# VHH binders against q96q42r690to885: the designs that were tried, part 25

Target 1, 196 residues: q96q42r690to885
Amino acid sequence: GYIASLHELATTERRFYSKLSDIKSQILRPLLSLENLGTTTTVQLLQEVASRFSKLCYLIGQHGASLSSFLHGVKEARSLVILKHSSLFLDSYTEYCTSITNFLVMGGFQLLAKPAIDFLNKNQELLQDLSEVNDENTQLMEILNTLFFLPIRRLHNYAKVLLKLATCFEVASPEYQKLQDSSSCYECLALHLGRK
Short names: E, the ipSAE of ESMFold2; O, the ipSAE of OpenDDE; V2, 0.75 times the mean of E and O plus 0.25 times the DockQ between their complexes.

## First folded at step 19 (VHH; framework vhh_7z1x_3)

Design j4 (at its last look DockQ between E and O 0.77; V2 from the best seeds 0.69)
Fold by OpenDDE, look of step 19:
Structure j4 (fold): chain B 196 residues (1-196), chain A 125 residues (1-125)
Amino acid sequence: as target 1 above (196 residues)
Amino acid sequence: QVQLVETGGGLVQPGGSLRLSCTASGFTFSYYAMNWVRQAPGKGLEWLSGITPSGGSTYYADSVKGRFTISRDNAKNTLYLQMNSLQPDDTAVYFCAKGARYFDYFESPDAFDIWGQGTQVTVSS
């Protein structure tokens, strides 16, 4: 039902925030604190990724909090932050994915200096846990790719839950149309970014 | 010695403009994100804007978005804040603050490890 779907969105958003926070605190921050990370270009690109990652993390945290408040108040679909501020979300996810794509296109983690690679190798188990990669034979770079593209997966989840919410309304209702349109936007973005 | 020094504050009329500067010394400026924070009389610290180490990305609080512009010159170890369309409620002491090796401080000015002494900005008719 409608309420159940909202709870699912809230719960999964908090979990996702927690995961991103862990990535930021345990991987990105220590990684970028290393003295020798690589070339200036590589480092700058990584810094951009981390920065936009941080913004996204912040936004998702705020979203999670707003959902909790939403569930305690009037539960009008049109007032959902994910709908009302869809442009903000879409832009933030787009900016992040653009940064990570640019980083990878330019060589990505493979161009990092030895100390950075050593750090990542040392933390491979953690990275595997965070990325939910269960195959122990997965290469580090694949784990990293999976990890940093987690936000794209979340976009798909947004689309799914919004569509689910839409089914709770009459097809001719404004709520249904808004939810469906928004779902399509998130899905479209996810597909577009997933192709890069 | 590590330090940040703000300049450019002053008295302006509503609708006026100011440009603040922050000069850094004692650390590798280009490695770190930089921020502007203000404190109005009787109010707490308010984060205004941040910029990535390379300057490739900028971030703004809603309160100043569209009016303020953050920039930096790494060759000069200087951070800037262009403030346009100033309003009386912009009256505050403005601080520059050192961030991490990426922009990571939307919600916690207390996380900044280096602060300037601040520069007074007064907007009054």
Scores: ipSAE 0.832, ipTM 0.910, lowest interface PAE 0.5, mean pLDDT 94
Fold by ESMFold2, look of step 19:
Structure j4 (fold): chain B 196 residues (1-196), chain A 125 residues (1-125)
Amino acid sequence: as target 1 above (196 residues)
Amino acid sequence: QVQLVETGGGLVQPGGSLRLSCTASGFTFSYYAMNWVRQAPGKGLEWLSGITPSGGSTYYADSVKGRFTISRDNAKNTLYLQMNSLQPDDTAVYFCAKGARYFDYFESPDAFDIWGQGTQVTVSS
């Protein structure tokens, strides 16, 4: 039902926020604190990735907090943050995906200097755990790619939960239409970004 | 010696504009995110805006969004804040602050350890 789907959204958003926070604090911050990371261009692209990642993490955290308040008070669908402020979310996901794509096209993690590669290798088990890759033989670069594309995977989850919420309303209702339209926006973006 | 020097403050009428500059020395400017922070008389520190090391992304507090524009010129080691539609409650000392190797949206003004001396902005008729 409606309440159950709202709790699903809140629970999975909290878990996703925790995942992004761990990636930021355990990987991005320490990596970018190293003295030698590589060429100026490579480092600038990685810095853009980290900045966009940090913004996305902040927005997801704010969303999780707002869902807690939402569940304790007014539960009208139109006041859900991912509906009310969808442009902010969609733009932030797009900007992040652009940043990681730009970084990878220019050579990505494999062009980082040895201290950065050593840091990543030393933390390979943590990276594997965070990325949810189960194959022990997965190469470091594949693990990193999977890890930094987790936010794009989340867009599909939003689309699915929004459709579940829509089924709780009459098909002719404005609530149904808004939820379905928003679900389509998140799904369309996920497919578009996944083609890159 | 790491230094940040703000210039461009002054007295301006309500609705007016000012452009602040911050020149950096003693560190590789293009490696670091940069921030603008202000402190109004008798108030605490308020983060206003941040910019990534490359200048590719900018961030704003809701109180200044749409009115203020942050930018940087890494070739000149200079950070800028264009302030439009100024009102009396924008009166404050404005500081330039050095951030980390990327813009961290979570970072609060309390965490910055390298600051300029500040430049006074006064909005009054």
Scores: ipSAE 0.480, ipTM 0.757, lowest interface PAE 2.0, mean pLDDT 88
ESMFold2 (binder alone), look of step 19: mean pLDDT 86; pTM 0.879

Design j5 (at its last look DockQ between E and O 0.15; V2 from the best seeds 0.00; counts 0 for: pae O 9.5 > 2, placed apart)
Fold by OpenDDE, look of step 19:
Structure j5 (fold): chain B 196 residues (1-196), chain A 125 residues (1-125)
Amino acid sequence: as target 1 above (196 residues)
Amino acid sequence: QVQLVETGGGLVQPGGSLRLSCTASGFTFSRYAMNWVRQAPGKGLEWLSGITPSGGSTYYADSVKGRFTISRDNAKNTLYLQMNSLQPDDTAVYFCAKGGRYFDYFESPDAFDIWGQGTQVTVSS
């Protein structure tokens, strides 16, 4: 139902925020605190990833909070923040995904200096936990890749939830059309960014 | 022990100016980006400005761009925020927040690991 889907969105958004926060605090911050990360170009690209990641994390946190308020107030679909402010979300996710893609295209984590690689290796178990990679034979770089593309998965989730919400309205209704259109935007972006 | 201490807050009339200071101790100040963040009553944290470790680059939120100026004196372990053309909407508690060595572009309050206790700024006629 409608309310159930909203609760799912709220719950999963908070969970996702928690995960991103853990990644930021336990991986990105310590990583970027190292004395030697690598070449200037690599460091700059990683800095951009971290910056966009942090902004995205902040937005998602705020979104989670807004959903709590939404659930306690008038629950008009048009007032849903991911719908009403879809451009903000799409842009934020786009900026982050662009940054991580650029970083990876230019060599990614494998170009980091030895201390950084050592740090990541040392924390491989944590990275596996955060990325929910259960295969013990998964390589570090694949784990990292999975981890930092988690936001793309969330975009798919947004699209799915919005579609679920749309099914609660008549096809001819403005709510249905808006929810469906928005869902398509999130899904299109997720697909465009290349990971499912 | 690591700490940040803000000073310079107070009551000012609209259009007035204030200069905030933040004194750092317990860490190598010059190695880290520094930030100013504020929180108005009933509102969330708002990032205002950031400065790189060397002070070579500064960044501002749109809400304060052109009015606020961030600077630092690494020899004195002090961060500054010059606030001009203050408006009632600028009323808030202002916090100094420590960034990272490579967190030069962080603009999210939740990215900062050390905070001061804050200083109250009130803009009222």
Scores: ipSAE 0.007, ipTM 0.332, lowest interface PAE 9.5, mean pLDDT 89
Fold by ESMFold2, look of step 19:
Structure j5 (fold): chain B 196 residues (1-196), chain A 125 residues (1-125)
Amino acid sequence: as target 1 above (196 residues)
Amino acid sequence: QVQLVETGGGLVQPGGSLRLSCTASGFTFSRYAMNWVRQAPGKGLEWLSGITPSGGSTYYADSVKGRFTISRDNAKNTLYLQMNSLQPDDTAVYFCAKGGRYFDYFESPDAFDIWGQGTQVTVSS
């Protein structure tokens, strides 16, 4: 139902925020603090990733807080932040995904210097937990890729929840139309960005 | 001797433009995000804009978005702020400040470790 789908959006957004916050504080910040990370180009690309990741994390946190307030109020679908401010969301996801794609095209995590690789190996259990990789035999580089592409998976989740919300309205209603259109936007972007 | 030095402040009329410069020395400028912050008379610090170490991404407070442009020249160890459409409310001391190894959207001005002495910008008729 409508309320159940709103609670799904809110709880999964808070969970996603917590995961991004841990990635930023436990992985990105310490990693970027290392003196020797690699070549200038590799380090600059990773710095772009971390910077855009930080903004996305902030936006997701703000969205989670707004959903909690939304659930206490009238709960009009048109008031949902991912509908009202969808361009802000989609732009931030696009900018982040562009930054991680640029980093990976240039060789990615495999081109980091030994101190950086040692740091990542030391934290492999944490990386695995955060990435939700099911197989404990998964290699570090695959874990890292899964972890930093979680935002694309989240776009698919938004699209699915928006469709669930749309089914709570008459197909001719403006609410249905807006929710379905927004779901398509999030899904199309997810597919486009995932083709890297 | 770590130092940031701002230049380019002054008196302008409403609607005018100024370009601030901030020259860095004593640290590896290209490794760090950089910020502009201002303090109006009798008010607290207001973060205005930030830029990533490479200059590839820029960030702005809503109060200056569309009017101000941050940029950097890592070969010259210099940070810039182009300010257009200035209004009396933009009157303040403007500081450049060194950020961390990436632009952290959560970081407030109180956390910056290295600051310039500031340059006065006054917008009046």
Scores: ipSAE 0.696, ipTM 0.875, lowest interface PAE 1.1, mean pLDDT 89
ESMFold2 (binder alone), look of step 19: mean pLDDT 87; pTM 0.891

Design j6 (at its last look DockQ between E and O 0.73; V2 from the best seeds 0.00; counts 0 for: pae O 3.5 > 2)
Fold by ESMFold2, look of step 19:
Structure j6 (fold): chain B 196 residues (1-196), chain A 125 residues (1-125)
Amino acid sequence: as target 1 above (196 residues)
Amino acid sequence: QVQLVETGGGLVQPGGSLRLSCTASGFTFSYYAMNWVRQAPGKGLEWLSGITPSGGSTYYADSVKGRFTISRDNAKNTLYLQMNSLQPDDTAVYFCAKGGRSFDSSESPDAFDIWGQGTQVTVSS
């Protein structure tokens, strides 16, 4: 039901925040601290990725905290942050995905200098754990792609949870309409960003 | 050896504009994100704006979004803040601060380690 779906949103958001925080602190920040990381253009594009990733991570952390408070108070659907402030979420996901797409189009991780590649290889077990890739034969570049496109998977999950919440209301109700419209917006964005 | 110097402050009428500059020396300016922070009389530090090392992305606090514009000229080692539609509540000392290798939204102004001495902006009729 409604309460179970709210707990699902809160629990999965907390897990997603933890994963993004680990990627930022254990992969991106140490990687960017390396001396001789690559060409100026490649490094600048990666710096843009890390910046947009940090903003998304911050947003998700704030959302997870607000959901915990929400569950202990009044639980009106219209007060959900992903409905009330949906443009903030959609914009942050779009900006991040644009940054990673720009980086990958210009050559991506394969153009990094040897110290950066060595860092990534030394951390391959951590990268595999964070990406939740099940096949231990998966190549490093595939692991990195899976990791940095996890936010698109999260958009699909938002769409699913919003639809579950909608089924708790009468089809003719304003609540049903808002939840279904919002679910469609998140799904549409996920499909659009996945094409890039 | 690392130095940031703000200029461009002054007295301005409500609704007016100012452009602040921050000149950097002693480090490779283009490698680092940069920030503007202000401190009003008797108040704490308020982060205003940040910019990525290349200038490709800019970030703003809600209080200044739409009115202030951050930019940088890496060839001149200079950071800028264009301030429009100034109001008395914008009265403060304005500082530039050096960030890390990327802009980090979770970083508090209290954690910045390299600051300028600040430039006074006063908005009064």
Scores: ipSAE 0.491, ipTM 0.808, lowest interface PAE 2.3, mean pLDDT 89
Fold by OpenDDE, look of step 19:
Structure j6 (fold): chain B 196 residues (1-196), chain A 125 residues (1-125)
Amino acid sequence: as target 1 above (196 residues)
Amino acid sequence: QVQLVETGGGLVQPGGSLRLSCTASGFTFSYYAMNWVRQAPGKGLEWLSGITPSGGSTYYADSVKGRFTISRDNAKNTLYLQMNSLQPDDTAVYFCAKGGRSFDSSESPDAFDIWGQGTQVTVSS
């Protein structure tokens, strides 16, 4: 139902925020604190990834908080933040994914200096946990790839929940159309970014 | 030794503009995100703006967004804050503060490890 779907969105958003926060605090910050990370270009690209990641994390945190308030107030679909401020979300996710894609296109994590690689190897178990990779034979670079593309999965989740919400309204209603259109936008972006 | 030195503060009328500078020494300036923070009389520290090490991304508090512009010149080890449309409530001591190897939007002023001595900005008619 409508309320159940909203609770699912709120709960999963909180969990996703927690995961991103852990990635930031336990992986990105320590990684960037190393003296020798690699070439200037590689480091700058990684720094941008980290900055955009942090910004996205902040937005998701704020969204989670807003959902809590939403659930305690008037639950008008049109006031749902991912719907009302869809442009902000789409842009933030786009900027982050662009940053990580650029980083990977230029060589990615494998171009990092030995101390950085050693750090990542040392924390492979944590990385697997954060990325929800269950196969212990998965290569480090694949784990990292999965981890840093988690936001794309979340975009799919946004699309799914919005579609679920849409089904709670009459097809001819403006609420249905807005929710369906927004769902399509998130799904389209997710598909576009997932192909890169 | 590691230090930050702010300059450019002063007295300005409402609606006026100022440009603050912060010169860094003792560390690799281009490796670190930089921030501007202010403290008004009787108030706590307020984060205003941040910039990534390369200068590729900038961030602003809602209170100064659209009025202030942060920039940096890594070749000169200098951070800048262009302040336009200044208001009386912008009166404060302005500090530059060293961040991490990337900008972190969740960081509070307490997370910054190096601070300048500050420069006084007074907006009054």
Scores: ipSAE 0.038, ipTM 0.547, lowest interface PAE 3.5, mean pLDDT 92
ESMFold2 (binder alone), look of step 19: mean pLDDT 86; pTM 0.868

## First folded at step 20 (VHH; framework vhh_7z1x_3)

Design l1 (at its last look DockQ between E and O 0.91; V2 from the best seeds 0.79)
Fold by ESMFold2, look of step 20:
Structure l1 (fold): chain B 196 residues (1-196), chain A 125 residues (1-125)
Amino acid sequence: as target 1 above (196 residues)
Amino acid sequence: QVQLVETGGGLVQPGGSLRLSCTASGFTFSYYAMNWVRQAPGKGLEWLSGITPSGGSTYYADSVKGRFTISRDNAKNTLYLQMNSLQPDDTAVYFCAKGGRYFDWFDSPDAFDIWGQGTQVTVSS
């Protein structure tokens, strides 16, 4: 039902925040502190990725906190932050995914220098755990790609939860239409970003 | 010698404009995110704006969004802040500060390791 779907959104958002926070603190920040990471162009593109990742992580943390407050108070669908402030979410996801796509098109992680590759190999078990890749034979570069495209998976999850919430209302109701429209918006963005 | 030097402050009337410059020396300027921070009389530090090492992304506090523009020229080791539509509440000492290897949204002004001496901006009739 409605309440169960709200708790699902809140719980999964806190879990997603924790995962992004771990990626930033345990992978991105230490990686970018290394000497001799690679060519100027490659390093600059990775710096753009890290900066946009940090903004997305910050936004998700704020959203998780607001959902906790939402569940303790009025639970009207129209006051959900992902409906009320959807442009902030969509813009931040778009900016991040553009930055990672730019980095990967120009060669990505495979063009990093040996100290960076050694750091990533040393942390391969952590990277696999964070990315939730189950096949232990998966190559490092595929693990990294899966890890840094987790936000597209999250957009699909938002679309799914919003649709579940919509089915709790009459099809003719304003709540149903708003939730369904928002679900379509998040799904459309996820598909668009996934094609890059 | 690692150094940041701000210039361009002064007295201006409300609605006026100023352009601040910050010249860097003693470190590889293009490797680091850069920030502008201000301190009004008797107040704490207020982060205003940040820019990524390449200049590809810029960020602003809500209080200055639309009025201030950050930029950098890595060939000249110089950071800029164009300030338009200045109001009396913008009166402060303005500092440039060196950030880390990327712009981290979780960093506060307390985390910046290298600062300039500051330049005074006074907005009054």
Scores: ipSAE 0.607, ipTM 0.837, lowest interface PAE 1.4, mean pLDDT 88
Fold by OpenDDE, look of step 20:
Structure l1 (fold): chain B 196 residues (1-196), chain A 125 residues (1-125)
Amino acid sequence: as target 1 above (196 residues)
Amino acid sequence: QVQLVETGGGLVQPGGSLRLSCTASGFTFSYYAMNWVRQAPGKGLEWLSGITPSGGSTYYADSVKGRFTISRDNAKNTLYLQMNSLQPDDTAVYFCAKGGRYFDWFDSPDAFDIWGQGTQVTVSS
């Protein structure tokens, strides 16, 4: 039902925030602290990715907090932050993906293979845990790449939950239409970014 | 010696403009995110704006968004703050502060490890 779906969103959002926070603190920060990580251009591109990752993490954290408050108050769908401030979310995700794309175009995480190999090997288990990649044959660079695409996967989840919420309203209702439209926006963005 | 030196402060009329500069030395400027922070009389530190190491992304507090513009010239080891449409409540000491190797939205002013001496900005008729 409606309330159950909202609780699921709140719970998963908090978990996702925690995961992103761990990635930021345990992978991104140490990685960027390495000496001789690569060319100036490569490092600067990664720094942009990290900065925009941080912004997403921050927004997701705020969203999680807002959901907690939402669940304790009037639960009008139109006041749901992910719906009300959809533009902010979509723009932030777009910017993040742009930075990822730019980084990948220049060689991506493969550029980090040699300079960061010791760090990555030392943190292999952590990378696997955070990425939920259980295949032992997966290369570390691929796992690292997977981590940075986790936010895109979350966009699919947003689209999904919004559709679930929509089904709780009459098809002819404004709430239904808004939720469905928003869901479509998140899904479209996820699909677009997933191709990169 | 690691150092940040702010310049460009002064007295300006309401609606006026100022451009602040911050010159860095003693560290690889282009490796780090940079920030502007101000402190008004009797108030705490207020983060205003940040910029990524490459300058590719900029961030602003709501209080200055649309009026202030942060930029940097890594070749000159210099950070800038263009301040337009200044108001009396913008009166403060303005500081440049060194961030980390990326701009972290979770950083508060206490996370910045290097600070300039500050430059006074006074907006008054």
Scores: ipSAE 0.889, ipTM 0.942, lowest interface PAE 0.4, mean pLDDT 95
ESMFold2 (binder alone), look of step 20: mean pLDDT 86; pTM 0.881

Design l2 (at its last look DockQ between E and O 0.47; V2 from the best seeds 0.00; counts 0 for: pae O 7.1 > 2)
Fold by OpenDDE, look of step 20:
Structure l2 (fold): chain B 196 residues (1-196), chain A 125 residues (1-125)
Amino acid sequence: as target 1 above (196 residues)
Amino acid sequence: QVQLVETGGGLVQPGGSLRLSCTASGFTFSYYAMNWVRQAPGKGLEWLSGITPSGGSTYYADSVKGRFTISRDNAKNTLYLQMNSLQPDDTAVYFCAKGGRYYDYFDSPDAFDIWGQGTQVTVSS
């Protein structure tokens, strides 16, 4: 139902925030702290990715908090933050993806293979846990790549939740239309970004 | 030797503006996040603003949001703070502080490893 879907969104958002926070603290920060990580360009590109990642993490954290408040108040669909402020979310994700794309165009995580190999090997289990990659044959750089594309997967989740919420309203209702339209926007963005 | 030197402080009327500069030396400036922190008389250190190494992201404390603007010129190894709509409560010594190579904004002054000597800003009629 409607309330159940909202609780699911809140719970999964908090978990997602926690995961991103762990990625920041345990992967990104240590990685960027390496003395000989690569060329100036490589480092700057990664720093930009990290900056956008951090901003996204912050937004998601705030969203999680807002959902808690939402669940304790009037639960009007139009007041849902991911709906009301969809542009903010979409822009933030787009900016993050742009930074990732720029990094990938220049060589991506393969650029880090040599300078960060010791760090990555030491933290292989953590990388697998965070990325939810269970295949033992997956290369570390691929795992790392998967890790940084986790936010895109969350866009799909937003789209799914919004659709679920839409089904709780009459098809002819304004709420239904808004939720469906918003869902489509998130899904389209996810698909677009997922191709990169 | 790693060094930060602040300039641009002074006496200004309420509602006035100042632009602070911080010149860095002894380290690769473009690799590190930079911050502005102030200390008012009898008060503790207050983080004001931070900027990522590339300058792509900026962060502000609520107390200065909308009034202060942080920027940087990596080619000149210089950090800036444009301060508008200054009030008497903004009277303090202003410091630039070096952050890390990590990307996220930090509002805890104890995390910064290098500090300038500070520049005095006095807002008074």
Scores: ipSAE 0.020, ipTM 0.322, lowest interface PAE 7.1, mean pLDDT 89
Fold by ESMFold2, look of step 20:
Structure l2 (fold): chain B 196 residues (1-196), chain A 125 residues (1-125)
Amino acid sequence: as target 1 above (196 residues)
Amino acid sequence: QVQLVETGGGLVQPGGSLRLSCTASGFTFSYYAMNWVRQAPGKGLEWLSGITPSGGSTYYADSVKGRFTISRDNAKNTLYLQMNSLQPDDTAVYFCAKGGRYYDYFDSPDAFDIWGQGTQVTVSS
């Protein structure tokens, strides 16, 4: 029911936050600290990705904390951050997706200089663990693509959980309508942003 | 010698505008995200705005969004803050601060390693 769906959202959000936080601290920050990363254009595009990734990670962490507090107190659906500030969330996902798409269209990780590629190869087991790719034969570039598209995959989960929450209310209720509309917005965005 | 030097502060009437500049030397300016922070009398540090190394993305605190515009000119090693619709609550010392190799939304002012000396902005009749 309602409480169970809220716990699902909270638990999966904390797990997702932990994963994004690890990607930022163990992959992005060390990678971008390297002196020789590649051409100016490639490095600038990666810096844009990392910057938008950081904002998205921050918002997801705040959302997870909000859900934990929410579960310990009053549990009114209208107070959920993902509903109340949905434009902030949707905009942040769109901005991130635009940055990663710009980076990949211009050649992506394959255009990084050898020190950066060596760093990524050295950390391939960590990258595989973080991406949850179970096929040991998966190429590094596919692992990286999977990893950095995890946020887009999360949008489908938001849509699904919001729909589960909606089913806990009468169809005629304002709560149902708000949750259903929000679920549709996240699903539409996920389809629009689409994983390659 | 790494330095950040802010200029452009002063006394302004409510509703007025100012443009702050921050000139960087002693490091490769274009490699780093940059930030503006202010401190009102008797108050703590308040992060206002950040910008990516290329200038492609900008970030603002809710208190200044829509009124302040951050920008940078990497050829001149200069960071800018255009401040419009200034109100008495904007009275503070304004600092520029060097960030990391990307804009980290988690960074608070105490995480920045290089700061300017600050420039006073006073908004009063």
Scores: ipSAE 0.669, ipTM 0.860, lowest interface PAE 1.1, mean pLDDT 89
ESMFold2 (binder alone), look of step 20: mean pLDDT 86; pTM 0.882

